# Designs tried in a protein design chat: VH-VL binders against q0aze0. Part 196

Target 1, 268 residues: q0aze0
Amino acid sequence: MKIILVNNRFKENTEKKAQEIAGQLSALNVEVIIDNGLDEPYAGTVDFIMVLGGDGTMLRAARRYGQRAIPVLGVNMGTVGFLSNIEINELAEYLPLILREEYSLEARMMLEVAVFQQQSLLTRVFCLNELLLRSNSPRMLSFALEISGQKLEPYRGDGLIVSTTTGSTAYSLSAGGPIADPQLDAFIVTPVASHIINKRPLVVSPEREISLHLLEEREAIIGIDGQIKMDFGAENRVLIKRAPHPLLMVNLKAKPFFTSIDRSLQRQ
Key: E = the ipSAE of ESMFold2; O = the ipSAE of OpenDDE; V2 = 0.75 times the mean of E and O plus 0.25 times the DockQ between their complexes.

## First folded at step 9 (VH-VL)

Design I6 (framework fv_ixekizumab; at its last look DockQ between E and O 0.74; V2 from the best seeds 0.00; counts 0 for: pae E 2.1 > 2)
Fold by ESMFold2, look of step 9:
Structure I6 (fold): chain C 268 residues (1-268), chain A 123 residues (1-123), chain B 112 residues (1-112)
Amino acid sequence: as target 1 above (268 residues)
Amino acid sequence: QVQLVQSGAEVKKPGSSVKVSCKASGYTFTDYAIHWVRQAPGQGLEWMGVINTYTGDTDYNQRFKGRVTITADESTSTAYMELSSLRSEDTAVYYCARDESYYDWLSGTFDYWGQGTLVTVSS
Amino acid sequence: DIVMTQTPLSLSVTPGQPASISCRSSQSLVYSEGNTYLHWYLQKPGQSPQLLIYDVSNRFSGVPDRFSGSGSGTDFTLKISRVEAEDVGVYYCSQATHFPLTFGQGTKLEIK
């Protein structure tokens, strides 16, 4: 059995813990690849992915490995998160179940994002939470949103978020979007500081194709899961659709979604 | 509109400690980590550590880990850096800087900096 | 720790002429999905550092287009196509791919 351990480069203790877990797994005749983001993704056959960290570390794992349809387990390192299933101190208890494949899977929709310059494909990336289009200057953007070829009235404002239901608790929430049950498949389209008052968030069928392009020369940024950023200008267009494969999240321990949202709803 | 305003200059004796504040405004405090960077007189920049304001997690340059403590108070949008067991070589300007964070993810891009706080350690 | 080596450490430039600053890292700065956390800052006299270029080549909002960044792996360059009086100060590269974060020694740019 071959497992990838995905960790976070900014937490000194996560590398040490990853090495410790790798040793424990090797003693059980399990081959382990550690992915701290510095090497190319392991290209060979992998049976399981274990994420040691918070939601940001899970997002990186999803982008690298989500389209391989491999079980992914989030292991919480003491940080409150939406995408972890078990805590690090519980791993030894659950490890036998992992090795015997005695767990269920929850599918989470991902986005496929294609960015073009004119008609030329520049890049294709996958996304678990959201794509953010935003201004990279003090000036507002003027941009077009098309849903399955249907052109909406132009947008004007700071930008737009296209999120999955999983991403509804991230930037979309801060911009006024709804909290969505992550078991639903949908796009959530949330304007960012819209100058046009009647631009409300939209909930859109996952079967649609979403297109964005600027209507005026402006400096903009496309953000992916808050972790990948690319320049976006009047020569560019982005297409967004449901990714071919969902992220397959391992469920070993019941962790009800709605009890996990309290921190995001608390204000002081 | 984004501003990081630091506390004023301090003069300290060797062996004491200093606590520098960094009050943030013009943005959502928990969307950005706060880093601390120092600059000794006539020298370059030295990274000290970071607090992830969303998670509360800290990471320190090993050079300072035993002496530096970074904290944040979300209710006042203020980060703090405390450096203990001060030495003469700790005389420097101390800056806070923000770095966009996404949960536990950091890019290390310091887009806005505080004005700096001069700490002088006089023997 | 990753060592960031800048060359030259000092430049004197006639206004309107180009300038080029090199930054070399002791290890590759490539991270996940092609992210390369190599950044450039300018510290003008008496001021805090300010961001110029992030992720090798991306200009920060409001930075003039005469500034450009390039490079890959371990070798990076900041170019100023035509130096202006306001460009005076110390330029720093930084890396955030590896922990702990580190800076280059700085390059002081002066007007002749």
Scores: ipSAE 0.647, ipTM 0.849, lowest interface PAE 2.1, mean pLDDT 89
Fold by OpenDDE, look of step 9:
Structure I6 (fold): chain C 268 residues (1-268), chain A 123 residues (1-123), chain B 112 residues (1-112)
Amino acid sequence: as target 1 above (268 residues)
Amino acid sequence: QVQLVQSGAEVKKPGSSVKVSCKASGYTFTDYAIHWVRQAPGQGLEWMGVINTYTGDTDYNQRFKGRVTITADESTSTAYMELSSLRSEDTAVYYCARDESYYDWLSGTFDYWGQGTLVTVSS
Amino acid sequence: DIVMTQTPLSLSVTPGQPASISCRSSQSLVYSEGNTYLHWYLQKPGQSPQLLIYDVSNRFSGVPDRFSGSGSGTDFTLKISRVEAEDVGVYYCSQATHFPLTFGQGTKLEIK
């Protein structure tokens, strides 16, 4: 068995714990790779991914490995979030199940985000939570939203969020988006501080495609999962689709989503 | 508007401790991490440590060998940096800075800074 | 620790002329999906540092377009297309890819 341990560079204890766990697993004849983000992702076959940290670390792991159909377990290390399944102090208890591959999987839809310069592809990324288009100035943006070729009325505001249902409890929520059942596959399109009061969040089928572009010469930023940022201008286009493969999240411990909303969301 | 307001200048004796405060306003306190950076007179910038205000997790520059303690009080939107066993070399302007963060992820980008706090260590 | 080396350490520029500052890291600053956590700060005289460029080439809000950042791996550059009097100060590059965070020595920009 081969396992990747993903940790957080800004959380030293996750590195230490990764090393400790690696030692333990090695003693059990398990091959371990520690991924702190400083190296290229491991290209070989992997049986399991363990994410040590919080939701941000999980998001990085998802972007990095989510397309490879590898089970991903979130192990929380003292943080609050929605993407961890067990606590670090529970790992010893569940380790035998992991090694025996006795766990269930929950598929979570990811976004495929393609950013273009005119007709040229600049970048393509997969992400678990959301794409954000926002102004890079105190001025509002004017941008066009197309859904499966249908052109909506122009948006005016600080920006727009296109989120998965997983990401519904992230920035989309702060912007007034609905909380979505993570067992659903859907896009959530949430305006950020829209000039038009009547602009409401949209719930869109994952079978559709979403396109965004600016309607005027303005400086904007594209943000992905709050971790990747890039300049976005009038000559740029962004196309959002459902990723071809969902993230396979390991479910070792029952974690009721809706009963945890009050506790988790109140802290955000 | 985003503001970080730090406590006033301090004069300390060698061997003593200093605690500098950084009060944040204009944004949700727990949505951003707070870093501490110091600058000795006529010198460059030195990173000291960070606190994730959401999780409470801290990380420090090991060069300080455990002399630094960073804390945060959500109720007052205030971060603190305490430096113990002060030496003359600790004389510097100490800055707090806001870091864009996303849950437990930190960008290391300091988009807003406090005005700085001069700490003078002298016999 | 990652060593950040800036060159030059000081430069004097005539207003309206361009300026360029180099920043070299002792190790690659590439992280994760190709992100590079290299940032530029300006500390004007008597003031706190302020963010200019983040992630190599992105201008922070309110930063004039005469400022631009570029580079990859271990070599980075901050350029000012037309230096103005208000650009006087000390420029710092910073890396946040590796723990602990580190800064360059600073480059002092003066007007001729």
Scores: ipSAE 0.756, ipTM 0.902, lowest interface PAE 0.7, mean pLDDT 94
ESMFold2 (binder alone), look of step 9: mean pLDDT 92; pTM 0.950

Design J1 (framework fv_bermekimab; at its last look DockQ between E and O 0.74; V2 from the best seeds 0.00; counts 0 for: pae E 5.1 > 2)
Fold by ESMFold2-Fast, scan of step 11:
Structure J1 (fold): chain C 268 residues (1-268), chain A 124 residues (1-124), chain B 107 residues (1-107)
Amino acid sequence: as target 1 above (268 residues)
Amino acid sequence: QVQLVESGGGVVQPGRSLRLSCTASGFTFSSYGVHWVRQAPGKGLEWVAAISYEGSNKYYAESVKGRFTISRDNSKNILFLQMDSLRLEDTAVYYCAKDRIYYGSGSFYGMDVWGQGTLVTFSS
Amino acid sequence: DIQMTQSPSSVSASVGDRVTITCRASQGIKSWLAWYQQKPGKAPKLLIYAASSLQSGVPSRFSGSGSGSDFTLTISSLQPEDFATYYCQQDNYFPLTFGGGTKVEHK
């Protein structure tokens, strides 16, 4: 059995804890690869991915490994989030189940984002939460949104979010988008401070293809899962579709999504 | 230089066929949708047909549907218009034009580069 | 098919004049309208796309406005090279359709 341990080197003692866990797994004859974000993703085959950290670490792991159809377990090390399944102090209890492959999997859709510049592919990334297009200056954007060959009225405002259902509780929620059951597959398209007051979030089929381009030269950026930023101008185009594979999240312990949402909304 | 050059126009008899070509240079032809637009002598512009960048989506004006066929050869950077069952009403200068955006999914956003046109006319 | 009606069919103007050309769609086309300039014996040139976006290299004296069904092309201060025929064109529905044209000619 080979396991990748994904950790956040910039969080409290995560590197030390990763080494401790790697030692425990090695004692059980498991080969361990530690991914602390410094190098390219591990290119070899693995049987399981264990993410040590909060939601941000899980988003990085999903971007790096989510398309490989490998079970991914979120192990919380700090701030409670939506993407972890067990706490670090529960790991020893659940290790035998992991090694015997005695767990269920929850499929979470991902976005495939392709950004082009002058017909050349600039980057192709996968993400679990969302793509954000936003203005990077005081001027509002004017941009075209196309869904499966259908042109909508041009958008004018600060930007747009194209989100998965998993991402419905991230930036899309802050921009006024709906809370979606993550067991549903859908794109959620949420305007950011639209100049047209009747622009509503859209919930569309995950089989749709979405494209964006600027109608006027403006300073804009594309943000992916809040972790990747790149400049976006009138020569750029972004194409968004459902990623070929969902992220396969390990379920060792029931986590009631709606109770978690209820608690989160009361804190806001 | 970005350019489109039409060829294949000429004098034809009603009911016959004619094939127009449009050769592209100076840009990545295979990335753009392209159009045929015609203009009868002394008259306005009339959109005729368009084809998506990969060739899978084709669109026609009602007046030419079933008679004209648009196609492309991306390896040679050539756009074609096969015109069958030609009528006197088809007399026009035929322009090819590049769409403004690349990798369009079947929508078009303005025609930013045009050829010089090729004349199709009729004789008895 | 979407009918595009331009008015006027011709306008006589002098250098320095403000020229306004109107285009009306038979049904709503959102903001998906382009404006083209055509000089005698030449191919059309794109001026404006998406109703109000100025094509690169086109002088700022050209501007477009409108949405839905009513659109306007404005030339704020007519120059000698602006005497030409102007066409609107919708790209919201297939088939794509052009207006009948507006000839801007010398007074």
Scores: ipSAE 0.730, ipTM 0.882, lowest interface PAE 1.3, mean pLDDT 91
Fold by OpenDDE, look of step 9:
Structure J1 (fold): chain C 268 residues (1-268), chain A 124 residues (1-124), chain B 107 residues (1-107)
Amino acid sequence: as target 1 above (268 residues)
Amino acid sequence: QVQLVESGGGVVQPGRSLRLSCTASGFTFSSYGVHWVRQAPGKGLEWVAAISYEGSNKYYAESVKGRFTISRDNSKNILFLQMDSLRLEDTAVYYCAKDRIYYGSGSFYGMDVWGQGTLVTFSS
Amino acid sequence: DIQMTQSPSSVSASVGDRVTITCRASQGIKSWLAWYQQKPGKAPKLLIYAASSLQSGVPSRFSGSGSGSDFTLTISSLQPEDFATYYCQQDNYFPLTFGGGTKVEHK
């Protein structure tokens, strides 16, 4: 068995824990790769990914490895979030199950985000939470939204979020989007401070494609999962699709999503 | 400088065919949808046809559907309008115009650059 | 097809005047309306798109408003170079359609 431990190099406690766990796993004849984000994603084949940290670390892990259909376990290290399944102090208890591959998987839809300049692909990213388009100035954006070729009313506002159901409890929520069942596959399109009062979020089938581009020469940015940022201008286009592969989140311990929403949101 | 230059217009007999060309320069032609728009003498503008950037989607006005064919050669930066079964009411200056925004789904977003047009008239 | 009706067909105005041109669509076209300016013997020039978005290089005295079926082009203070024919155009539906035009003439 080969396992990747994903941690955050900027958090010393996660690094130390990763090394500790690596040692334990090695003693059990498990090959371990530690990914603290310093290097490129490990390109070799692996059987399991263990994410040590909070939601941010999970998002990074998802972007780095989510397209590879590898089981991903979130191990919380004292943070509040929605993406961890067990606590770090529970790892020892569940480790035998992990090694025996006795766990269930929950498929979480990811976004495929492609950013173009004219016909040229600038970047393609798979992400777990959301794509954000927003103004990079105090001025509102004017941009076009198309869903499966349907030309919607031009948006005028600070920006737009296209989120997965997993991401519904992230920035989309702050922008007034609905909370969605993470077991549901759907896009959530949430306006950010739209000039149109009461512009409602859209829940969109994952079978559809979403396109965004600016209608005016304005400075904007694209944000992905709150961690990737890139400039976005009049010659750029973003296409959003359902990722071809979901993130396979390991479920070792049942976590009732709806009963924990209030508690989790109150702590944020 | 972004330019479109039409050619191929002239005097033609009814029922005959004519092929118009539009040569693009100063921009990435293959990245944009393009249009043909015509204007009869002393009249308003009439949209004729449009073609997507890759040429896979073509759209026509009802008045020319079945008679006109829009096409493009992206390798040569040329837009074409094959006009068959020409009628007297087809008399017009024919403009080619590029779409404002690159888009591959078949939607268009205004025409920001126009050629100077080529005149198609009929012999009596 | 979407019919675009412009009014007036012509308007006489003087330099400095406020000029308003209206365009009505036979059906709702959201905000997907463009305004063009055409001078005699010249190709049309795009002024405004998406009903109110001013094209780069177009003077700020031009403005557009409206959504759905009713749209307006306004020249706040007419300049000598603004005497021309103006057209609205919708691209929400195929076929794309132009209004009949409005000629702005010297009073």
Scores: ipSAE 0.555, ipTM 0.835, lowest interface PAE 1.3, mean pLDDT 93
Fold by ESMFold2, look of step 9:
Formats: structure tokens, sequence, C-alpha cells
Structure J1 (fold): chain C 268 residues (1-268), chain A 124 residues (1-124), chain B 107 residues (1-107)
């Protein structure tokens, strides 16, 4: 059995704990690859991914490994978020179930984001929460949103968020988007500080293709899961589709979304 | 310099065919949608047809649908309008025009560069 | 087809005047409306796109406003080179359609 341990190298307690867990797993004849974010993603066959940390570490793991159909377990080591399943002090209790593959999986939709410069593909990335288009200057943006080739009213404002349902509790919520059941597959399109009074958030079929481009020259950026940013200008276009594979999240401990929603939102 | 130059206009007889060409230079032709727009003498502008940047999506005004065919050769930077079953009401100056936005996903956002036009008229 | 109705069909104005041209769509076209200027014997020139966005190289005395079905082109303080015919065009629905034109004439 081969496991990737994903941690955040810049938090001392996660690095020490990751090496402790790797030692314990090695003693059980489990091969362990540590991914602290400094090296290229491990390219070989892997049976399981264990994420040690908060939602931010899970987002990085999802971007690196989410398209490989590998079970991913979130292990909380501090601040409670939306993407962890068990606490670090419970890992020993659940480890036998992990090794026997006795757990359920919850599929979470991801976005496929393709950024172009003129006709050339610059990059293709996958994300779990959202793409953010925003102004990078005091001036607002004027931009076009197309959904499956249909032009919506031009947007004017600070930007736009295109999120998954998993991302509905992240930046989309702060911008006025709805909380969505993460078991649904959908895009949530949320304007950021729109000057257009009738621009409401949209919930859109995951089968649609979403396209964004600027209508005039402005300094803008594209943000991915709040962790990657790219310059975006009048020569660029972004296409957004449902990613080919969902993130497969491991469920070992009951963590009901709806009964926990008030408490989770208060802590954010 | 970004430029479009039409050719192929002339005097024809009703019911016959004519092919117009538009040669593009000074920009990456294959990245942009392009249009044909006509203007009868002393009249206003009438949009005729448009074609997507890669050539797969084609759109026509009702007055020409079934008679005119728009096409493009991206390797030669040429836009074409094949006009069949010509009628007297097709008398016009025909302009080609470039859309301002590349990769418009089958949409168009304004015509920012125009040719000088080529005249189609009828004898008789 | 979306009918685009321009008014007035012509206007007589002097250099320095403020000129307002209106365009009405037969149904809602959002803000997908462009304005063009055409001088005799010349091809049209794009002035405004997306109802209110000024095309590069167009003087700031030109402005556009409106959304839905009703749109306005305004020329603040006419210049001698602004005597021309102006057309609106919607690009929200195929077929794309032009208005009938508004001729701006001296005197």
Amino acid sequence: as target 1 above (268 residues)
Amino acid sequence: QVQLVESGGGVVQPGRSLRLSCTASGFTFSSYGVHWVRQAPGKGLEWVAAISYEGSNKYYAESVKGRFTISRDNSKNILFLQMDSLRLEDTAVYYCAKDRIYYGSGSFYGMDVWGQGTLVTFSS
Amino acid sequence: DIQMTQSPSSVSASVGDRVTITCRASQGIKSWLAWYQQKPGKAPKLLIYAASSLQSGVPSRFSGSGSGSDFTLTISSLQPEDFATYYCQQDNYFPLTFGGGTKVEHK
C-alpha cells in the first residue's frame, strides 16, 4: 500500500507530525511519500492521500492529485474547516479502517480552468473551490461572461467568482452567493461589487462551458482557490468546465453538513 | 497596418452567381470572426453574414439564407462570399469587416476594421 | 429579426452643439449595442461597443448610454469632422441588425 502525506512545510507541528505518522506507517509495511509542496507532485501509483492540515492544504492536494481518482482524507490539525473529516488525535483509531479500505467516498466536483493568450493555451489548472476574476487597480472591470456561447449582460464591477458547490462557503459566500449542498454538481457564478443592480448570483448546470474576457483594457488577475494568481488582460480569455474527475473525499467519521453549518459559519 | 481589401464585385445578370473575396493583412486573421455587410445605393447598412474564427460556425441574414455561402481560408487569409441566385435587391456595396474580439465562442462584439467595399450591380 | 429604430432620421446642427441620437430595439438586447459613424464614400467606423464602451482612438466627446431596448449616442460639442451618418447595431441575437441611420448635417 502506498500513501502520500500532504503537509504544509512552513508549519512546524505539521512537519514533525507528518514524519511521526510516516514512521508509524512504515512500521506497518506501508510506503509513504511526503508532499510538503516543495517538490513536483509524486507521479507514481498511489492508493491513498492523507492531508495533514486545514482547508488550504486540502485545496493544494486537490489541485495536485484530484484528477487521479485517489481517495483523499482530510485530517485536521488546528482550525476547524469544511474539508477535514477527522482530527489528528483520532488517526490511530481510524488507521485500521484506512488500511482495510473500510470507508465511504464522497465525490466533490472540481473546475477545469484553461487560460489563453490570443489563440495559445497558456495553462490548464484544476481547482476545488473557485476561480476569481478581479480588478488589480482602483478602476472597475468591464467584462463579458458567456455560458455555452450565450452572452449575458456585460458585467461591470470589481470582478466575478465561478465556484463549485464545495466553494460556496468560501469567497463566493462573502460576495453574496448561496450556500450550496456540496453533493450537488453545479457552477455558482457570483458577482463581486457589481455596479449593475440586477446582477444576481447564478446557479448553472455543470454541463455548461463558461467563458470570461475583458471588454476594455484593464489590469486584472485570475485567482485559483485563493492560492494561485495570474495576470489577466484584454488579450486573455478563460474557459471553465467541469473537471473530468471529482475529488474523492474519504468519509470515516460522520460530519453532517447541514447540522454543522451554523457553527462552521460562526468560526469563519 | 491592419487592412481588409474586397474584390470580385462587378456587373452581373439576375439569377447568376458571383464570388467575393476579402484579403486580410496586418493581423492574425485566423484568430477573429469576420463579417459581410452590404449597403444598397442611398440606403443604410445591412448585415449579411458572419463566420467564426475557425470557420465552423456560419450565420446569415434571412434575406440571403440558402443563396449565399460564407467561407474562409485561414492559410491564405481570405474571406469569401459565394452569392448564388442573385436578385436585383442584392445590388450593393459589399464590405468585409473584422470582429474586435478573438475567440468569441461564436459571438461577435463589434466590427472594428472594415474594407473599402466592392460594388455588385446588374446589367439590363 | 430585431428591428432597430433610430430617431431622428436627420438632424441639422452647428459646430459646438450637443447632439443626441436614440436607438430602440424591438425587444431587449441587454447592453449589446454598437454605434458606427459613416461618411459618404467611406466604410463605417466603430465608435461605441457594448452600449457605452468607447472604441480606441475615438474622441471622448462621443458617449453611449442605455440598456435593454433604449439607447442613446451623444456627441458633446460637435466638431466639423462629426457631420456624418450614424448607425446603431445590436449584436445580441442573430441576425445582427442595424438601425436605419441618422444623418447629422450642418445647418
Scores: ipSAE 0.269, ipTM 0.707, lowest interface PAE 5.1, mean pLDDT 89
ESMFold2 (binder alone), look of step 9: mean pLDDT 92; pTM 0.948

Design J10 (framework fv_bermekimab; at its last look DockQ between E and O 0.59; V2 from the best seeds 0.00; counts 0 for: pae E 8.3 > 2)
Fold by ESMFold2, look of step 9:
Structure J10 (fold): chain C 268 residues (1-268), chain A 124 residues (1-124), chain B 107 residues (1-107)
Amino acid sequence: as target 1 above (268 residues)
Amino acid sequence: QVQLVESGGGVVQPGRSLRLSCTASGFTFSSYGVHWVRQAPGKGLEWVAAISYEGSNKYYAESVKGRFTISRDNSKNILFLQMDSLRLEDTAVYYCAKDRIYYGSGSFYGMDVWGQGTLVTFSS
Amino acid sequence: DIQMTQSPSSVSASVGDRVTITCRASQGIKSWLAWYQQKPGKAPKLLIYAASSLQSGVPSRFSGSGSGSDFTLTISSLQPEDFATYYCQQAYSFPLTFGGGTKVEHK
């Protein structure tokens, strides 16, 4: 059995715990690869991914490994989030189930984001929460949103968020978007500080293609999961689709989404 | 200075062909969609055709579809309108115009730079 | 095709007057509308795009409003250089279409 331990090299506690867990697993004849974010993603065959840390570490793991159909377990190390399943102090209890592959999986939709310069693909990236388009200057943006070729009313304001249902509790929520059941597949399109008073968030079928481009020359940024940023200008277009594969999240411990919403949101 | 200059207008016989040219300078021509718009003497504006920045998408008014062909040479900064099977109703000043959208392939937001126009007329 | 109907076809006005021109689309075009100014013997000049966005270099006395199918161009205080013909144009769907024009004339 081969697993990847994903941790955050900037949090000392997660690095020490990754080494401890790797030692425990090695004693059980499990081959362990540690991914602390410094090196390229491991390219070889892997059976399981264990994420040690909070939602941010899970987002990086999802971008690196989410398209490979590998079970991913979130292990919380103190900060309450939406993407962990068990606490670090519970790992020993659940480890036999992990090794016997006795767990269920929950599929979480991801975005495929393609950024073009003219007709040339500049980059393709996958994300679990959201794409943010925003101004990179004091001036507002004017931009066009098209959904499967349908031209919507032009947007004017600070920007736009296109999120998954998983991302509905992240930046989309702060911008006024709805909380969505993460078991649904959908896009949530949330304006950021719109100057057009009647713009409302949209919930859109995952079968649609979403396209964004600027209506004027302005400095803008595309943000991915709040962790990657890239310059975006009038020469660029973004195409957003449902990613080919969902993130397969491991469920060892029941974590009812709806009965925990109030507590989880109060901590954001 | 940003500039568009039309040429190739003149007096023709009905049923003949004519090719209009529009030369661009002072901006990156290959980054913008461009249009042909015409205006019959004493009449209003009529949109004729448009072409995407890379030249792959072409659009035509119904009145000219099948008779006119829009094209561009991005290496020479030239827009063309090939006009075949000309009719008396094609009498107009023909303008070329740059769309304001950068890298638009089917979107229109306004024609912000116009040429001076070239006149196409007919003889008996 | 989307028909664009302008009114009035002409208006007589004096310097300093407020001038209002309307444009109606035969079907909804959201805010995909442009306004142009044309003086005799000259090419058109873009004033307004996206229904209400002022083109660079256009004086602030010009403004556009409306959405859907009904649109208005307003000149808040007419200047001598504003005597011209004005056209609306929908940018919602091909073929792109212009209104019939509104001539603003000196009384």
Scores: ipSAE 0.019, ipTM 0.607, lowest interface PAE 8.3, mean pLDDT 88
Fold by OpenDDE, look of step 9:
Structure J10 (fold): chain C 268 residues (1-268), chain A 124 residues (1-124), chain B 107 residues (1-107)
Amino acid sequence: as target 1 above (268 residues)
Amino acid sequence: QVQLVESGGGVVQPGRSLRLSCTASGFTFSSYGVHWVRQAPGKGLEWVAAISYEGSNKYYAESVKGRFTISRDNSKNILFLQMDSLRLEDTAVYYCAKDRIYYGSGSFYGMDVWGQGTLVTFSS
Amino acid sequence: DIQMTQSPSSVSASVGDRVTITCRASQGIKSWLAWYQQKPGKAPKLLIYAASSLQSGVPSRFSGSGSGSDFTLTISSLQPEDFATYYCQQAYSFPLTFGGGTKVEHK
């Protein structure tokens, strides 16, 4: 068995824990790769990914490895979030199940975000939470939103979020989007400070495609999962699709989503 | 300077064919959808056809569908309009125009650059 | 097809006048409407896109408003160079269609 431990190089406690866990796993004849984000994603085949940290680390892990259909376990290390399944102090208890591959998987839809410069693909990213388009100035953006080729009303506002249901409890929520069942596959399109009062979020089928294009010669920013940032201009285009593969989140411990919403949101 | 220059217009007999060309310069032609728009003498503007930036999508007015073919050569920055089975009602100045924003799958947002047009007329 | 109806077909005005031109679509086109200016013997010039966005280089005395099916082009203070024919055009769906035009002429 080969396992990737994903941690945050900027948090020493996670690095130390990763090394400890690696040692323990090695003693059990498990091959371990530690990914602290410093290097490129490990390109070799692996059987399991263990994410040590909070939601941010999970998002990074999802972007790095989510397309590879590898079971991903979130191990919380004292943070509040929605993406961890067990606590670090529970790892020893569940480790035998992990090694025996006795766990269930929950498929979480990811976004495929393609950003173009004219005809050229600038980047293609698979992300777990959301794509954000926002103004890079105090002025409102003017851009076109299309869903499955259907032109919506030209948008004028600070920005737009396209989120997965997983991401519904992230920035989309702050922008007034609905909380979605993570077991549901859907896009959530949430306006950010639209000039239209009461502009409502859209829940969109994952079978559809979403396109964004600026209508003016202005600078904007694309944000992905709150971690990737890139400039976005009039000659750029965003195409959002359902990722071809979901993130396979390991479920070792039942965590009722709806009963934990109030508690989790109050702590954010 | 961004410009479009039409050519190929002239006097033609009904039922004949004519090929119009539009040469683009001063911008990345291959990044933009382009249009043909015509205007009969003393009349208003009539959209004729459009083609996406890569040429994969073509759109036609009903009045020319089946007779006109829009195409482009991005390597040469040229837009074409092959006009077959020409009719007297096709008499017009034909303009080529670029869309103000490029889009791959058939969305257009206004025509911000126009050529000066080429006249197509018919002999009696 | 979406039909665009402009009114009036012509308007006589003087320099300094406020000129209003209307365009009605046969169905909802949201704000996907453009306005063009055309002078005799010249190609059209884009003035407004997305119903209310001013094209770069166009004087601020031009403005567009409306959404859905009713749209308006306004020239706040008509200048000598503004005497021309104006066209609306829907950019919502194919086939693209123009209004019949409005000629702004000297009173």
Scores: ipSAE 0.646, ipTM 0.864, lowest interface PAE 1.1, mean pLDDT 93
ESMFold2 (binder alone), look of step 9: mean pLDDT 92; pTM 0.948

